VH-VL binders against 4-hydroxy-tetrahydrodipicolinate reductase (dapB). Designs and how they scored, part 25

Target 1, 258 residues: 4-hydroxy-tetrahydrodipicolinate reductase (dapB), of Thermomicrobium roseum (b9ky70)
Amino acid sequence: MLRLALTGVTGRMGRAVLELAASAPDIQLVCGLIRPARDPHEVAAQLPAPLALTSRVAELVQGADVVVDFSHPAVTVAVAEAAAHAGIPLVSGTTGLSEHDQAVILRAAQHVPVVQAANFSLGIALLHWLLPELVARLPTWDVELIERHHRHKRDAPSGTALALARTLLAAREPAPSPLVYGRGPGTAPRQPGEVGIHAVRAGGEVGRHTVLLATDDEAIEVTHWVQSRRAYAQGALEAARRLIGRPPGLYSLQDLVT
Short names: E, the ipSAE of ESMFold2; O, the ipSAE of OpenDDE; V2, 0.75 times the mean of E and O plus 0.25 times the DockQ between their complexes.

## First folded at step 8 (VH-VL; framework fv_narsoplimab)

Design g6 (from f2 with heavy chain Y32W; at its last look DockQ between E and O 0.80; V2 from the best seeds 0.70)
Fold by ESMFold2, look of step 8:
Structure g6 (fold): chain C 258 residues (1-258), chain A 122 residues (1-122), chain B 106 residues (1-106)
Amino acid sequence: as target 1 above (258 residues)
Amino acid sequence: QVTLKESGPVLVKPTETLTLTCTVSGFSLSTWGMGVSWIRQPPGKALEWLAHIFSDDEKSYRTSLKSRLTISKDTSKNQVVLTMTNMDPVDTATYYCARIPESGWSDAFDIWGQGTLVTVSS
Amino acid sequence: QPVLTQPPSLSVSPGQTASITCSGEKLGDKYAYWYQQKPGQSPVLVMYQDSKRPSGIPERFSGSNSGNTATLTISGTQAMDEADYYCQAWDSSTAVFGGGTKLTVL
């Protein structure tokens, strides 16, 4: 039985992880971290599953096999230090860490297994493995990336699309290929070796990424789409399972699925 | 360059309702984990916490004063408002607003306003 | 009603160590916070979560919290440290302040 401690329990990801973990026969929720200014009884009543709450990171990690963290950089740093001290693996999806914050995570990774990811989709992690294999075998094929998100998404291209584009560009060395953002008015024909990246904003899609590999005569499309943010929570739980028993180190989600 | 500024100073008659506005600058009231608190200090006496509000509209009040206090925020105006009913001369104090920073965990009052004097007399 | 008790005053000589205590039921199960207030000024955070110093607070300030007592310690005390010091803790969703300690540096 995997004993799981959780931060960010009132956030969207924390609630999703709680709900999924409560239904998982192999996982026991043992503790959650709560800010000192909140009543643990009141917060616990709002959660989708029963969970003991503490505001002290040392108590959070007691009796846990793994800590899953979706919070703020200051919390992540404190939890990483406590997890390292207790010998407990860490799964963190917190973004926005400074260089100083990241140094603390790297130091913790010298003592315990740590996985950090901005995106806990197992499918996206597998694409980062799969796409270099495809591109290496198809070095002359055209490569285009199309991402589609709901109408309210402010940033374009998506962070996932930019990360996939970097993976595609790296796999196409020997020369840096130009990254082309859309095909706007007055656009010339496709330039050899470029990678186009296209952002679509429509409807309520959580996220969809298509990589197109093509010649004049045939094409391959690889599409990943997310139906709900539950996919990320499930990916975080799977990362927690796969991190157990690993030697100390900083892992990518890709390292855990390949 | 984070600042908080209380409205006032204010003279209030007994039984009247006090309304104080804290205007914030250099941070957003909608930032996750951010909060604002009201704390008062009677002349020559200790600090007394009154209420807080977080960015997600979670609120809390000093238990002994809960029936008299209301806290709210207007993110478009960068304002947090405290209302205190049925004022009494013992409520004469300097009233501060203070920030609870965005970390969602430290929960310190890390930056304070300059304070405003509220006098209850007449 | 939670109560945090501080000594009302403390005097030290320059260069010596000042230890300001804050006592409360099971205070060591909570985080302690400390604020410095000089006459006519707003409080300033000097310690949070027991032992963490905010940026700009001298290293001579340190803190601890265990059992029923939190302590703010100022080593190498200087004349500019003369102020009122308040401890604070969270009790459930409410904040509680101590009565304050007037530190005099002679």
Scores: ipSAE 0.650, ipTM 0.856, lowest interface PAE 1.2, mean pLDDT 91
Fold by OpenDDE, look of step 12:
Structure g6 (fold): chain C 258 residues (1-258), chain A 122 residues (1-122), chain B 106 residues (1-106)
Amino acid sequence: as target 1 above (258 residues)
Amino acid sequence: QVTLKESGPVLVKPTETLTLTCTVSGFSLSTWGMGVSWIRQPPGKALEWLAHIFSDDEKSYRTSLKSRLTISKDTSKNQVVLTMTNMDPVDTATYYCARIPESGWSDAFDIWGQGTLVTVSS
Amino acid sequence: QPVLTQPPSLSVSPGQTASITCSGEKLGDKYAYWYQQKPGQSPVLVMYQDSKRPSGIPERFSGSNSGNTATLTISGTQAMDEADYYCQAWDSSTAVFGGGTKLTVL
């Protein structure tokens, strides 16, 4: 039985993790974190599953085998320190950390295994493994990346798309040409070795990423899409399971699935 | 620099309603995790917490005074307002607004206003 | 409503260690905060979450919380440390302050 502590219990991902963990037979939820000024009774009433709550970070990690963090940078730092002190691994999906915050995470990773990811999609993690394998074996093929998200997503291209692009570029030999962001009137024709990245914003698409590899005669499309945030919660819990027993260090989700 | 400043009447008659405004600068009331409390201190006496409001508009009140207190915020004006009804001479005090930051979820009152003395007298 | 109890006053000589206690039901399960207030001034945070010092607070200030008692300790007490000190805790979204301790430096 994996004893799990959880932060960000009132957030979207925290709630998703809580709900999924509550139904997982191999997981025991032991404690959730709230801020001191909040009423634990009121917070508990809003949660999708029963969970003991504490405002003391030291108590959060006490008795837990792993802590899953989907909170905010201010909380993540404290949780990382507490996890390191308690000798338990940390799964963190918190984004927006400063350099200072990240330094704290790195320090924690010197003492305990830490997995940090902006996206806990196992599928995306595996793409980072798969794409280099494809690209390296098809050095003459044209490579393009197309990502689609809902109409309200502000960042374009998505962080995930940019990360995938970096992975693609790194796999190219010889050194790749600079990334091309979209094409429109006045753009130069495609150059040899060029990699284009395109962002589409429309409808309610949660997230879709397609890598196109093509010649004049054939093509391969590798497409990943998410249908619900449940996928990320599943990834986070799987990360928690796989992180147990690993030596101290900072791991990517890819490290845990490959 | 983060500052809070209390403003409102310095003299209130018994049974009247006190309205105090806390104007904040250097941070936004809409920033996640932020909160502002009102705290008063009668002359020569201890601090007494009155009410709190979070950036997500969740509110809390001192139980004994809940029926008399209303806390609200106007994010566009960077103001937090406290109203207290049916004022009595016993409510004479220096009234402070104070912030709790998002940082580390300390929930400490890390920045205080200068306070405003409110005297309740006929 | 919860009550935090402090000694009303404490006197120390310069250079001595001052220990101000704050006791309350279930205080050991909560974080304690400490504020310093000098005459005619607003309170200043000197300790948060039992033992954490805000930036700018001297290292001679330390805090602990054990059982149902929080303690603010000032080592090497200086004349400038003379003030009223208030402990505080959160209880079910309610902030509770102690009665305050007047620290006199003789």
Scores: ipSAE 0.783, ipTM 0.912, lowest interface PAE 0.6, mean pLDDT 95
ESMFold2 (binder alone), look of step 8: mean pLDDT 91; pTM 0.944
OpenDDE, look of step 8: ipSAE 0.780; ipTM 0.914
ESMFold2, look of step 9: ipSAE 0.636; ipTM 0.849
ESMFold2 (binder alone), look of step 9: mean pLDDT 91; pTM 0.940
OpenDDE, look of step 9: ipSAE 0.757; ipTM 0.895
ESMFold2, look of step 11: ipSAE 0.573; ipTM 0.817
ESMFold2 (binder alone), look of step 11: mean pLDDT 91; pTM 0.942
OpenDDE, look of step 11: ipSAE 0.748; ipTM 0.892
ESMFold2, look of step 12: ipSAE 0.551; ipTM 0.812
ESMFold2 (binder alone), look of step 12: mean pLDDT 91; pTM 0.942

## First folded at step 9 (VH-VL; framework fv_narsoplimab)

Design h1 (from g2 with heavy chain Y32W; at its last look DockQ between E and O 0.82; V2 from the best seeds 0.70)
Fold by ESMFold2, look of step 9:
Structure h1 (fold): chain C 258 residues (1-258), chain A 122 residues (1-122), chain B 106 residues (1-106)
Amino acid sequence: as target 1 above (258 residues)
Amino acid sequence: QVTLKESGPVLVKPTETLTLTCTVSGFSLSTWGMGVSWIRQPPGKALEWLAHIFYDDEKSYRTSLKSRLTISKDTSKNQVVLTMTNMDPVDTATYYCARIPESGWSDAFDIWGQGTLVTVSS
Amino acid sequence: QPVLTQPPSLSVSPGQTASITCSGEKLGDKYAYWYQQKPGQSPVLVMYQDSKRPSGIPERFSGSNSGNTATLTISGTQAMDEADYYCQAWDSSTAVFGGGTKLTVL
């Protein structure tokens, strides 16, 4: 049994991880973190599954095999220090860490395995490995990226799309050109090496990313889509499983799935 | 420069409702983790916590006074308001507002206002 | 409401160590916080989460918390340390203060 401690238990990701962990036969939930000024009984009553709660970070990590963290930089830093002291691996999806905060994470990684990711989709992590291999073997093929998200998404292109585009551009030879954002009226014909990126906003789709590799005569499409934001929670739990037994170090999600 | 300042001082008659405003500067009431508490101190006596409100509207009240207290905030005005009903002479005290900071996950009262004297007499 | 008990007063000579206790049932399972209050002034945080010292508080202040007792320790006590000291803990989303200890530096 993998003994799991969790932060951010009332947040969307924390609730999703808690729900999935509670139903996973190989995982035992041992503790969740709350701030000192919250009543653990009131918080526990709001959670989708039973969980013992503490406000003491040292108690959070005690008896755990791994800590899964989706919280705030200030909490992440405290948890990383405690995890390192206790010899406990850390999975963190917290973003917005300062340079000072990141230095704490790096020091923790000298003592325990740590994975940080802004996106815990295993599929996207695999695409970051797969797409450079495809592009390297198909250097003359046109590359376009189409992403589709629900009507309410405020940013475009998506962060995932921009990250995939950077991966594609870095793998493209000869030297990369800028991303081409859409192809509106008056757009010049496609230039060699361009990577077009197209943002679609419609319906309720959580996220879909298609990389098109094409010639005049054939094409390959690689599509990843997210049916549910629970995919990220599943990815975090899988990262927790794969982190066990690894040497101390700072890992990407890609490192764990390839 | 982080500061908190209580409204007042005030004189209140028994049974009246006290309204105190804490005006904050140098931090946002919307910052993740931030909170403001009200704490009072009767003359010559110990500190007594009354209520708090956090950035996400999480609120809590001293159990013995819960039916008399209401705490709220207006982020656009940088204000936290405490209302206490049915005032009695025993409620005469200096009333402080104090910050609960986001940084460090401390949940300490790290910065206090100067305090305001509330006197309850007919 | 839980009760945090402090001795009402403590006297020390300059340069001596002052140890101010705060007792409460299973207080060591919670964080302890300490505030200094000089006459006519607002309280000032001097210790948080048992043993962490805020910026600007001299190194001679230290803290501990275990079992039923938290302790604020002031080594090399100076005349400027003369003040009331309050412990505080969180219980069930409410803050609880001790009765305070008047530290006199003779």
Scores: ipSAE 0.564, ipTM 0.819, lowest interface PAE 1.8, mean pLDDT 91
Fold by OpenDDE, look of step 9:
Structure h1 (fold): chain C 258 residues (1-258), chain A 122 residues (1-122), chain B 106 residues (1-106)
Amino acid sequence: as target 1 above (258 residues)
Amino acid sequence: QVTLKESGPVLVKPTETLTLTCTVSGFSLSTWGMGVSWIRQPPGKALEWLAHIFYDDEKSYRTSLKSRLTISKDTSKNQVVLTMTNMDPVDTATYYCARIPESGWSDAFDIWGQGTLVTVSS
Amino acid sequence: QPVLTQPPSLSVSPGQTASITCSGEKLGDKYAYWYQQKPGQSPVLVMYQDSKRPSGIPERFSGSNSGNTATLTISGTQAMDEADYYCQAWDSSTAVFGGGTKLTVL
């Protein structure tokens, strides 16, 4: 039984992780973190599953085998230090960390295994592994990336798409030309080695990413899509499972799935 | 620079309602994790917490005074308001507003106003 | 409401160590905060979450929390440290202050 501590319990990801963990037979939720000025009873009433709550970070990690963090930068640092002190792994999905905060995470990673990711999709993590393998073996093929998200998503292309694009570019030799963001009237014809990235916004799509590799005669599409945010929570829990027993270090999700 | 400043009447008659305003600068009341409390101190006595309001408009009150207290905020004006009904001479005190920052969920009162002395007298 | 108990007064000579205690039910399970207040001034945060020192607070200030007692320690006490000190904790979204300790530097 994996004893799991959780931060960000009232947030979207925290709640998703909590709900999923509560139904997982191999996971025991032991404690959640709240801020000192909040009422634990009131917070507990809002959670999707029962969870003991504490405002004391040391107590959070005391009975846990792993801590999963989906809180805010200000909290993540304290959690990382506590995890390091307790000798337990840290799974952190908190973004927006300062340089100083990141340094603290790195210090923690010297003592315990830490996985840090902005996206805990196992599928996406595997794409980062698979795509370089493909493009390296198909150096003459055209490469394009198409991402699709719901109508309300402001950032275009998505951060995930940009990350995948960077992975694709890094796998190209020689260094390719800069990314082409869409194509419209007045756009020059595709140049050799060019990688296009395209963003679609429509409907309620949680996230879909397609990498197209093509010649004049054949093509390969690698597509990943998320049907629910539950996938991210699942990835976080899987990361937690896989961190157990690993040596100290800072891991990517890719490191844990490949 | 972050500052809090209390304003309101310095003299209140018994049974009247006290309305105090805390004007904040250097931060937003809607910033995640932020909160503001009212704390009073009778002359020569200890600090006494009265009420708190979070960035998400969650409120808490001293149990013994809950029926008399109302805390609210106007984010657009950077103001937190405390009303206290049925004032009594025993409520004579310096009233402070103080914030708790986002930082690490310390929930410490890291910055205080200078306080305003409210005297309840006929 | 929870009660935090402090000694009403403490005297120390310059250079000596002052230890101010704050006791309360289940205080060991909560964070303790400390505030310094000089006459005619607003309280100043000197310690948060038991042992964390805010920026600008001298290193001679330290804090601990064990059992149901939090302790503020001032090593090498100076004349300027003479003040009232209040402990504080959160309980079910309620802030609770101690009765305060008058620290006199002789």
Scores: ipSAE 0.745, ipTM 0.890, lowest interface PAE 0.6, mean pLDDT 95
ESMFold2 (binder alone), look of step 9: mean pLDDT 91; pTM 0.940

Design h2 (from g6 with heavy chain S103Y; at its last look DockQ between E and O 0.74; V2 from the best seeds 0.00; counts 0 for: pae E 2.03 > 2)
Fold by OpenDDE, look of step 9:
Structure h2 (fold): chain C 258 residues (1-258), chain A 122 residues (1-122), chain B 106 residues (1-106)
Amino acid sequence: as target 1 above (258 residues)
Amino acid sequence: QVTLKESGPVLVKPTETLTLTCTVSGFSLSTWGMGVSWIRQPPGKALEWLAHIFSDDEKSYRTSLKSRLTISKDTSKNQVVLTMTNMDPVDTATYYCARIPEYGWSDAFDIWGQGTLVTVSS
Amino acid sequence: QPVLTQPPSLSVSPGQTASITCSGEKLGDKYAYWYQQKPGQSPVLVMYQDSKRPSGIPERFSGSNSGNTATLTISGTQAMDEADYYCQAWDSSTAVFGGGTKLTVL
């Protein structure tokens, strides 16, 4: 039984992780973190599953085998230090860390295994592994990336798409030309080695990413899509499972799935 | 620079309602995780917490005074308001508003106003 | 309501170490905060979450929390440290202050 501590329990990802963990037979939720000024009873009433709550970070990690963090930078830092002190792994999805904050995470990673990711999709993590393998073996093929998200998503292309694009570009030799963001009237014809990236916003799509590799005669599409945010929570929990027993270090999600 | 400033009447008659305003500068009351408390201190006595309001509009009150206290915020004006009904001479005190910072969960009162002395007298 | 108990007064000579205690039920399970207040001034945060020192607070200030007692320690006490010190904790969204300790530097 994996004893799991959780931060960010009132947030979207924290709640998703909590809900998923509560139904997982191999996971025991031991403690959640709340801020000192909050009423634990009131917070507990809002959670999707029962969870013991504490405002003391040291207490959070005391009975846990792993801590999953979806909170905020300042909290992440404290949790990282506590995890390091307790000798337990850290799974962190917190973004927006300063350089100073990141340094603290790195220090923690010297003592315990830490996985840090902005996206905990196992599928996406595997794409980062798969795509370089494909493009390296198909150096003459045209490469395009198409991402689709819901109508309310403001960033275009998505961060995930940009990350995948970077992975594609890095796999190209020689160094490719800069990314082409869409194509419209007046756009020059596609140049050799060019990689286009396209963003679609429509409906309620949680996230869909397609990489197209094509010649004049054949093509390969690699498509990943998320049907629910539960996938991210699943990825976080899987990361937690896979961190157990690993040596100290800072891991990407890709490191854990490949 | 972050500042809090208390304003309101300095003299209140018994049984009247006290309304105090805390005007904040240098930060937004809508910032996630932010909060403001009212704390009073009778002359020569200890600090006494009265009420707290978070940026998400969650409120808490001192239990013994809950029936008399109302805390609210106006994000457009960047103000927090405290009302206290049925004032009594025993409520004579310096009233402070104090901030707890945004999401970092220190939940310490890291910045205080200068306080305003409220005297309850007939 | 939870009660935090502090000694009402403490005297130290310059250069000596001052230790101000704050005791309360289950305080060991909570974070302790400390505030310094000089006459005619607003309280100033000097310690948060037991042992964390805010920016601008001298290193001679330190804090601990064990059992049900939090302690503010001032090493190498200086004349400027003479003030009232209040401990504070959160309990079920209620902030609780101690009775305060008057620190006199002789």
Scores: ipSAE 0.767, ipTM 0.907, lowest interface PAE 0.6, mean pLDDT 95
Fold by ESMFold2, look of step 9:
Structure h2 (fold): chain C 258 residues (1-258), chain A 122 residues (1-122), chain B 106 residues (1-106)
Amino acid sequence: as target 1 above (258 residues)
Amino acid sequence: QVTLKESGPVLVKPTETLTLTCTVSGFSLSTWGMGVSWIRQPPGKALEWLAHIFSDDEKSYRTSLKSRLTISKDTSKNQVVLTMTNMDPVDTATYYCARIPEYGWSDAFDIWGQGTLVTVSS
Amino acid sequence: QPVLTQPPSLSVSPGQTASITCSGEKLGDKYAYWYQQKPGQSPVLVMYQDSKRPSGIPERFSGSNSGNTATLTISGTQAMDEADYYCQAWDSSTAVFGGGTKLTVL
């Protein structure tokens, strides 16, 4: 039984992690962190599952096998120091850390296993491992990346798509593989080794990424899509499970799923 | 540089409503986790916390005074306003506003205004 | 509301150690905060989260909190440390101050 402590318990990610952990037969929620200016009994009554609450980071980590953190950089730094002192692993999805904050996380990672990620999708982490294997075995096949997101997404290509594209390009070294953004009017025919990247904006889809590998005669498509943001909370819990027993170090989510 | 400044000083009559404005500079009232608190000090007496408001409009009031207090903010004007009804001579005090910093786990009152004297008499 | 009890006064000679106590039921389960207030001035935070010193506060200030008692300790006390000192803790969503301790340096 994995004893889990949680920060950010009233936030969207914190509530999602708490709810999923409460129904997981292998996980015991042992403590959550709240700010000193909040009533722990009032907050606990509003949570989707029972959870003991403390404002003291040292108490948060006592009796825990792992801490899952989705909070603010200052909280993450304090929790990382407490986790390192107590000798327990840390899973953190907090973003926006300064260089100084990041140095504290690296120091904590010298004493305990730490995983830090902006995105806890296990599927995307696995694609970063899988796609180089496909490309390496199919070196002459055409490679294209298509991503689809809801109509309100402002960035294009998506951050996930750009990261996947970098993974695909790296798998084709030493030969240069130019990244081609869309194929609009006036573009030249495809050149060997190009990796095209295409952004679709329509409907309400959370996110979908398809890598197409093709010849004249056959094709493979590998598609990852997110049906709900609950997938990220599940990924954080799985990261917590896989971090147990690892030597001290700073891990990516990919390190844990491969 | 972070500063807070209370309006006033003021003279109010018994039963009147006190309105105090705290004008802040050097930080945003919209920053997640940031708060502003009102604390008073009667002459020669201890500090007494009254109320606070956080950037997400979460509010808290001293239990014995909650029926008399209202706290609000206007982020466009960088102002936090305290209203206290039915003033009485025992409410004569220096009133301070103070910051609760953006890193909410400290929850200290880290920067204080200079204070403003509120006198309740006819 | 919980009561935070401080001695009303404390006198020390320059160079001596001043220990200002703050007592409250299970105060060690909460964070303690300390403020210094000189005559005619606003309070200044001198200790937070039991034992952390804000930037600009000399190392001779230290703090502890366990059981029912938090303590602010000033070693090598100087004349400039003469002030009122208030402890503070959170009771749920409300702040509670102690009655204050007047530190006199003679």
Scores: ipSAE 0.510, ipTM 0.776, lowest interface PAE 2.0, mean pLDDT 90
ESMFold2 (binder alone), look of step 9: mean pLDDT 91; pTM 0.944

